# VHH binders against Elongation factor Ts, mitochondrial (tsfm): the designs that were tried, part 13

Target 1, 309 residues: Elongation factor Ts, mitochondrial (tsfm), of Dictyostelium discoideum (Social amoeba) (q54lv3)
Amino acid sequence: PTELVVQLRKKTQSPVQECKKALQASNNDMDGAIKWLLEKGKATAEKLKSRVSAEGIISVLVDSGSGKAVILEMNSETDFVSRGDIFRNLARDISKATLSNPISGGKLAENGILELDPTQVENIYPIKINITNEDGVAEEMTIKDSIVRIVSKLRENIVIRRASFIQPLNNNNNNSKSYISSYAHDSTSEKKDVGRLGSIVQFEYQGDCNNMNSLKEFANQLAIHIVSNSPSVVTVNDIPSSVLEECKNNNKNPESLYDDMVLYEQSYMYSPDHSVKQYLEILSEKLGIKNLSVKTFRRYAIGETAERV
Key: E = the ipSAE of ESMFold2; O = the ipSAE of OpenDDE; V2 = 0.75 times the mean of E and O plus 0.25 times the DockQ between their complexes.

## First folded at step 3 (VHH)

Design q1 (from d6 with S99L; framework vhh_7w1s_2)
Fold by ESMFold2-Fast, scan of step 3:
Structure q1 (fold): chain B 309 residues (1-309), chain A 123 residues (1-123)
Amino acid sequence: as target 1 above (309 residues)
Amino acid sequence: QLQLVESGGGLVQAGGSMRLSCAASGFTFEYAMGWHRQAPGKQRELVAKISSGSTAYDDSVKGRFTISRDNTKNTVYLQMNSLKVEDTAVYYCAAGEYLGYDWDLSPEEYDYWGQGTQVTVSS
């Protein structure tokens, strides 16, 4: 009946025609219909997984209380889908679920960043999703099942392309403090944490800051700088040996790479007469702190190839 | 059940402007909604679509037409500027959940349709 179709649609957000078929196949049993829709969604996702998913979004999420952060790339076939609320809310909810669940596996990249396998992210439970914007319809499921549900609704191949988890700073003998900032470019006022490019920056410093608002403003501006100027490493000493060898093989001076790939050597976009490194030193003095530094950062752009090692 | 009611059509001279409205009532969900049109002797075509946070347009109307939504009223608008004789058609409002970027999507893929409103652009 019509009332069951409306109720099933509120719970699953599946298309009306699919809800009708599910109820008919389940003799109007709501639980059976929900299971039917999930199975059909899995079959649809399987058929679509060979299709190119080159559009998408970057989601950035920082938990200041725990000192953790997540950056995630999720792809769709079209920009219409990737810019829509359903897709962006799913990405935000995936980031929240990833941040909240303990992750013990994965490759540690640099300075405490954990690179997450997409399959590991998909296996996380629970994710809470609410795609109806109606009271009382949030449900718990695995991240994989949440993607299947959205694939069924949007009829596009949806892929978790990559994710990185930033871990809290460990205790150290210098009594250091930490701050994490993030930026998503090409975002909306309603969803500032989702865009087409994103960055997360983890800072370390010593002492008591005399103006936290100035530190936060700088931290946010450096996240913007990183998105705009696309560095690959923090300092010259972080340049991979393989990159230096390629430079030598091409008879290029390694210093030609500095402005392009080394954050600290780049001209700071909000004070172009200074490098990022010089500006960190100036700000440390101004704020009454010591050794303000970038511990780590990550920058994602849609369609970006993996970092060359 | 969701119902769509269109208004705002009529006669306008080339180069003029017109605004169409589509009011949705009944049980509502987060839908993608679009405006289609059908000229005499031609197939129905999608000209603009909107979802929460996203819009898309057919190349023939890009820069001239703007689709917008009033979130509280569940009403979708199509603002048509710089109208051409070639824009003469019956305009239909439609709502559906599967609305990817497939502009050749069959009318059967949409869950709901309005009654249509005539737009005539004279020379």
Scores: ipSAE 0.013, ipTM 0.498, lowest interface PAE 7.2, mean pLDDT 82

Design q10 (framework vhh_7w1s_2; at its last look DockQ between E and O 0.51; V2 from the best seeds 0.00; counts 0 for: pae E 17.5 > 2, unsure alone 58.9 < 65)
Fold by ESMFold2-Fast, scan of step 3:
Structure q10 (fold): chain B 309 residues (1-309), chain A 121 residues (1-121)
Amino acid sequence: as target 1 above (309 residues)
Amino acid sequence: QLQLVESGGGLVQAGGSMRLSCAASGFTFEYAMGWHRQAPGKQRELVAKISSGSTAYDDSVKGRFTISRDNTKNTVYLQMNSLKVEDTAVYYCAAGEYFGYDSDLSEYDYWGQGTQVTVSS
């Protein structure tokens, strides 16, 4: 019985006391105990489903080799849970599983980002969770089941609020190259992959860059700029017509709109005498490349969205 | 096998400071820890909780008490500053695998024996 408890805990990462109960309920049958833990987790998750989950983290992950990236918001009831390693490691594992496995469907957003329904993310298989430093056998499961598994430890309403999948750049033989950068910010975190604010930026350029380290440094700094300055569109041409109409109807200054919303028109944080657009032009010349541009970006902040399932 | 041993406590004057220690032994898995207290005639209540680098405090002690953890010594501390007569209670450390924020005592599987803290005026 003690050996079975140890084995069950290594497979499921469930609490020791729950593992004991599962084995007792299943007459020491390992498969039955695993099923028992999952069903108990589902019952707990269902009980908590109506609770408000307004705290959380943004997770960002880039795979440079495949040209893919994901940004994810995952919510908890309290900041105590969202600041903890268990919750943060689960978000990281969910982002890894989302990036690495086939995604079916999704609505294309402006500029070709796939907006993922939380249910689409929940149905991704497999995920292997490793939220502790303990040695163990990884159990393969759906993302939904992984959340259920961890609910037994966190016992809060844990929800995937939203996710965006950045697709590889389709060059159509334009001889274009791409680079993706990301940044997540939290005042207590030294890692740049999870935090209360996050961004992903996809760049496009032509030609051979004479200094990739300089390009990467700029790309990372622009991701930080986007987090800090909260643009909503890349260029003035991307401003929705409805926003322009509202501005005109209110007799508002168009320059105020541009500084607030348009990435290219913002004063660049790391060179404030230049707009982001001007700095892209300067850097293109410095690096010996052409048409360095932002193809797309996404910026998430906790508490920003209240979408319904 | 699994044990929590508290130390510290005793008599202190109002406005003073005291540090409680809770040494954990036998744990081979990750656990969350909380400090709870029970004053005469009152229910036991959560004072502070620490889990995987996250801390939380009851509003009555926030800004005065600090919970910290030394993972190399498997010891959790409660640093109590600006003590008030109302802080007089038996203080218990508790451990469990509930990593959320809650004062539900049933979520702690392991308890220390308790240590008396008396704050005089």
Scores: ipSAE 0.503, ipTM 0.792, lowest interface PAE 2.0, mean pLDDT 85
Fold by OpenDDE, look of step 4:
Structure q10 (fold): chain B 309 residues (1-309), chain A 121 residues (1-121)
Amino acid sequence: as target 1 above (309 residues)
Amino acid sequence: QLQLVESGGGLVQAGGSMRLSCAASGFTFEYAMGWHRQAPGKQRELVAKISSGSTAYDDSVKGRFTISRDNTKNTVYLQMNSLKVEDTAVYYCAAGEYFGYDSDLSEYDYWGQGTQVTVSS
């Protein structure tokens, strides 16, 4: 009996006491016990779904193979859980899985970014994810089941709140090349892929770059800039009409908002004497490329979304 | 079966420091580890918890106490600095499978026997 408990614990990472109960309920049948644990987990998840999940982590990832990128927010009830490796690793694994599989649904923006809002994130739940067990063996399961398992273990309401995806530009049009960078910031994380703040940014340019390392460095720096300076749009022309109307209604000059919300108008944090726009031009010339530009970006921060169940 | 043995308690003057240790023996599952304390006439309360690199503290001990663990020694520590008379209690080591900070004490699977910490004025 003890050996079965150990085996089940290694396979499912469930609490020992739950494993004992599962085995008892299934007459020491391993598959039955696994199923029992899953069903119990689902029940637990349903019980906890009403709890507010205001804490969490932002996960960012650029796939080196496909060049696709994701920014994802996963939430918990407490920062204790969100700072834990189990929670953060799951976020990483989910991010990775979503880049390796097609995503159904979502809203494709004009700039080509795919957005999943809180009502659409369920579209990724059927995607298969690999979870490594205690023995280092990968087990395949759905994202949904993985969340259920972690909820059972951590005893908090855990949800995926939102996700955005950027795809590389199709080279067939205008000989344009793209590069995507990402950054996440957290005081407790040494890695730059998870944190309370995160960004992904896509660049576009033409021609052959004479120094790709310089471009990559800049791309990373700009991702950091975006996290730090919290722009909302790339250019002045991208400012929503609603914001302009609000300015008009309040007799406020829209230009007063540029430094805060427009990336191109912000002083570049690594070259404060230049705006981001100006620096892009300078860098284009230096690298022997043309029309280096920011096509799109996303910035997430914990606490920015409405507290939803 | 997992056994927990506390050590390092005793008498200390207010403002002083003390380090508690909890040695775990038994099966090698990774548990969330925590320190709890019970003062005379009071309920047992969580002091600090550590799991999978995450730590949590009761508000009354934040900035003064630090929980850490050495997995090679299967030991959890509680460094207590700037001790106050109000910190006087029996301190218990606990191990559990659940990670939530607000976890019920009943969710812990294993408890030590406790070690007395007395802070004198």
Scores: ipSAE 0.020, ipTM 0.501, lowest interface PAE 5.6, mean pLDDT 88
Fold by ESMFold2, look of step 4:
Structure q10 (fold): chain B 309 residues (1-309), chain A 121 residues (1-121)
Amino acid sequence: as target 1 above (309 residues)
Amino acid sequence: QLQLVESGGGLVQAGGSMRLSCAASGFTFEYAMGWHRQAPGKQRELVAKISSGSTAYDDSVKGRFTISRDNTKNTVYLQMNSLKVEDTAVYYCAAGEYFGYDSDLSEYDYWGQGTQVTVSS
């Protein structure tokens, strides 16, 4: 009956025609219809998995209390889906679940950030999807299952392309202090947590900062600088040997790489007469702290790692 | 049952304007609505869509067409300005929970009967 279709749609957020089919297949049993829709969603997601997904969003999330952060790229087939609230909220929920749950494994990058394989992210449990009826309750599931459910609703393939995770590493020095900032660029949104470009940045310092608001403002500005200037390493010493060898083999001066790829050597966007390294030293002294430095960062841009055509 | 009725089509000169209406009746669900069109010999294609928080347009009509909704009348409008001969088509109103990439028409829940728009030079 019509009332059962309305109730099922509110509870599952499934298309009306699929709700009708589910109730008919289940003799109007609500629990059976919900199960039917879940299995249908799995079949739909499997059918769509091979479609190219080169649009999407970058999600950034910082948990300042625990010293954790994540940057995640999630792709869709079209920008109609990636601009929509359902897709963006899924990316936010995945980022939240990634920060809130134990993460086993991951590839330790050169600068101490964890690179997460998409399968490792998909296996994280639980995520609570904020797709419930007005009267419903959030369901716990794996991130993989949450994607399956949303794919069946949006009728587009959705993939997690990559994710990077900053850990709270307290084992090295109990007296070191850390701060993490993030930025996501989206010219159409008041929020800075999702966009087509994004960054996360971890700072270290020693001593007591005399003006935390100034440190926080600088940290946020540097996250914007990283999005805008596209560095790939923090210091000259972090340049991969393979990149230096390519430069040598092409008879080019390695210093030609510095402004393009080395954060510390770039002209600082908010004080262009200084390099980022110089500005960190100036700010460290001004704030009464020691050794203010960038420990690690990541920058993502939509489509850098995905086939578009 | 949900029924969609289009109106406002007809003949118009190139460069002119026209407003289409889509009246929804019997609707008991929250829905997104949109306009599609089908030119002679062509497949049906998305023109514009509207949901509670957003609008979207095909690139070929952006800046010329405007979709809007009057929640009190349960009606969606398509204002078409600067019309071109290539805009000639049957225009269909469609409704559903959400619309994906417009490559699989079987995914839309409800369709109107269509209204003819003819743009002459």
Scores: ipSAE 0.000, ipTM 0.198, lowest interface PAE 17.5, mean pLDDT 79
ESMFold2 (binder alone), look of step 4: mean pLDDT 78; pTM 0.797

Design q11 (framework vhh_7w1s_2; at its last look DockQ between E and O 0.01; V2 from the best seeds 0.00; counts 0 for: pae E 7.2 > 2, unsure alone 60.2 < 65, placed apart)
Fold by ESMFold2, look of step 4:
Structure q11 (fold): chain B 309 residues (1-309), chain A 121 residues (1-121)
Amino acid sequence: as target 1 above (309 residues)
Amino acid sequence: QLQLVESGGGLVQAGGSMRLSCAASGFTFEYAMGWHRQAPGKQRELVAKISSGSTAYDDSVKGRFTISRDNTKNTVYLQMNSLKVEDTAVYYCAAGEYVGYDTETGEYDYWGQGTQVTVSS
């Protein structure tokens, strides 16, 4: 019956043909049909799980109240899906939930960033999120279950490829203040929370800032600078030993790497006569604060860690 | 039953423009929809596809064709500009319950009857 199909579709967000099959298999019992669709969705997600997912989106979110931020990469098989609202809204919901919950596993760096590499991203999956159905009613489910439901609808494999989290540092000087900014590039939207490129950046300073709007504007501009100029480390001292070894083995001066790799050594995009380091010093004095610095950052680009065929 | 009814089509000179419409009826319909075409002696091919927040086009029509959708009228349009003789084909409206990228016509569940577009030199 048409009425039962419509009710089941609204409750489960399942395709019409699957709702018809579920009702037929369950002799028009709504509870049985819901269970049938759940098991079918799990089977579909399992069948699609091995398919290569090299397209996707970067999601960024800052929680200023708690001093936390997240950047994550979520992949789909095609950019048709990754540009769509269903996929992008799921990424936003996941980002919101990860800031509200403890994250276990991963590597905690001295600069306070927690990283989940591709082999550890499942540490996010147990976290519960609220998914809004067609009636506007929120349903609580794990991130894993939400992905299963969305995979069943989109018929593409969806993975969380990686994530990085900024947390307040317990060993910080208690007189230090932090500010976090983020940026994601999406040429089709004025919103800057999802896109094909993204960054999060944490600043540290001491003292009372005399113009917070200027600090916020600079912080946002530096997040854009990081996306555009692709630094990999904050200072020269942060260059990985493996990179220095490769440079030495090729008989090259390590200083040849600075402008391309080291944030502080780059010409600042919004004041090109200054390096980022120089501009931080200038702005620190102008704002009446001390030691304005970048504590940590991360930049993601779609597919840089994913297999492509 | 979901029904797809194309309108528009006909004869147009090369360089001209034409607009196709596809009306869907049966249910309140929130499907991924698209236009496909089949030239004489050739296989059916995707022309354009639309879903919530995303559009996709075959490379041969990018910049010349625009797909759009009016959900309040449950109608999909294909605006075809700068038409070429090679665009001559039967154009089919299609709808599927699955949003993912579809390079094969067999993944659409519902098809219209088709409308002829002929581009003269």
Scores: ipSAE 0.013, ipTM 0.535, lowest interface PAE 7.2, mean pLDDT 81
Fold by OpenDDE, look of step 4:
Structure q11 (fold): chain B 309 residues (1-309), chain A 121 residues (1-121)
Amino acid sequence: as target 1 above (309 residues)
Amino acid sequence: QLQLVESGGGLVQAGGSMRLSCAASGFTFEYAMGWHRQAPGKQRELVAKISSGSTAYDDSVKGRFTISRDNTKNTVYLQMNSLKVEDTAVYYCAAGEYVGYDTETGEYDYWGQGTQVTVSS
């Protein structure tokens, strides 16, 4: 019985006492015990669903195979949980799984970005994810079950709040090339793939780049810039009509918002004498490419979404 | 100065084995490393890659080639077993520095000069 408890714990990462109960309830059948724990976890998750999850992390990832990118927000109740490896690794695993599997639903924006808002994130729940246990053994389960598992373990309401996906451009379309970069800001993350702030940005350009490393460096820097300077849109033309209307209603000059919300209008943090737009032009010329531009970006920050469960 | 230096190439008989090494200097590559090859008259193709502990192989080399990395040495290896004449190519080492993807170069930021591998019948 003791050995079974140890094995079950290793497989499920459940508390020892819960494992004992599970095994007892299942007449020491491992599979039954696993199922029992899952069901219990579901009940726990349901119970905790009403709790506010205002903390969490942003996970960013660019898939090396497909070139697809994701920015994902996963929330917890406490910062303690969100700083933990279990929580962060799950976020990473979920991000990876979402890039490796087709996603049902979501809103495809005009710029090609796929958005899953808080009401749509459940669409990724059926996706299979591989969770590695303490022994390095991978177990396949749904994202939903993985969340249930972690909720059971950590005893907090944990949710995926939102996710956005960018796909690489098709090279056959107008001979345009793309590069996607990502950045997450966190003092404890060396990989810069998780943090309280994060961004993904897609560039578009034409021609043969004479120095791709320079372009990639810039792309990384701009991802950092986006995190730091919190633009909302790429160009002035992308400003939502609602914002413009609000300006009109309040007798506010829309131009007053440009420096804050428009990426192209912001001073480039790595070259403050230039706007991002100006720098793109300079870099385009330097690299021998044409029409280097930001096609789209997403920036997430913990706390910017309402305490919506 | 960042450099990728390939070694271990040469002439080998069909059925033989060869180990390629690629040493990176000037920077630590933790994101991705890989091997590509280009045969005469053919396009450059992925042979094997390793990224964050995950490996991928071209179907033509699966079961025969193994990619590994030593982070302490900033070196990636390609163990090639059961070599075939069709494996003859210039093999290129590639490394990724930035977390990103370009539609042309993919995940790799830097490339070696290549090493010739010739498999004789």
Scores: ipSAE 0.050, ipTM 0.425, lowest interface PAE 2.6, mean pLDDT 89
Fold by ESMFold2-Fast, scan of step 3:
Structure q11 (fold): chain B 309 residues (1-309), chain A 121 residues (1-121)
Amino acid sequence: as target 1 above (309 residues)
Amino acid sequence: QLQLVESGGGLVQAGGSMRLSCAASGFTFEYAMGWHRQAPGKQRELVAKISSGSTAYDDSVKGRFTISRDNTKNTVYLQMNSLKVEDTAVYYCAAGEYVGYDTETGEYDYWGQGTQVTVSS
């Protein structure tokens, strides 16, 4: 049975003693032992549920072909775990599964963003995970079960805190073209799509761009700008009425909000003499296109509420 | 079973450098690994730990020590630079089946025998 313990541990990454107990409880049946470990993992997740999960990562994923994207926050108890490959690979796999599986009943936001209930994300099936990172040892399960599996390895409270799904632009709209860019700050060269801060930006334009590399470079730079400057809305007209009312109640000039919260009114970090709005106009002319605009964006920081557009 | 074999250590002058090695043998799957140290009359403390894609350090060694892993050789290294007399201790290699903190099982399940590092002024 030493061979079975090694095989089970290789597949599940569960501790040796737990593998021994699982095999004993399952009369050396591998499938039964795997199920036993999953149930034990569920019990462990429940025990850890009350622990503070203040660290984590933001995962951003764009599917250029379909024009859709996902931004996801997952939390762990410690920074050591959240920076590790096991945790980051799980977040990436969850983002991929979310991107591939339409979710009904999400909270609708303006411009085609769906705010997803973490429970809805957890019920997505299938997700394939490979804890050992060895070829041929991938398991297929629900996202909830994948989190349970990884909790057994990490032994920390792991939470999907929030997620937003960016839908493709309406293809019947003015023959417009779209481009989506993303940025994850404090990422690694191996996994540039996960970090401690993240943004996704959806652009719309008309006509044929004469230099797609320049557009892509700008789109990437604006995603970085959004992470650094933390806008809340695209234009002045998008400021919620409740924010304006609070401003009036505190005898503050609404214009005082522009630099802090309105993307278009912010000084563009890569061309500080121009606002973001002015730079979009300049770039539209240079690229031979019309009406280059930001349709929507999302910016996530660990522990924050998602930005509204 | 997992076996940890340490090498390196010895006497070095303050301001000098030293590299400790810990070779893990047994099975091919990865463990979270780390280095701990214990000075005379003190409790054993974490120096550095590593898992795939992540490292962590005690504040007293940040910027001076670097932990790294060669997955091909199943070996973890502790590169110690700008050594101080206060770094004198027995250094222990450790490996854990859990990556994060586990209050019931503990972080590390396997320990090396320890290697002495003495830093003279």
Scores: ipSAE 0.482, ipTM 0.775, lowest interface PAE 1.9, mean pLDDT 84
ESMFold2 (binder alone), look of step 4: mean pLDDT 78; pTM 0.804

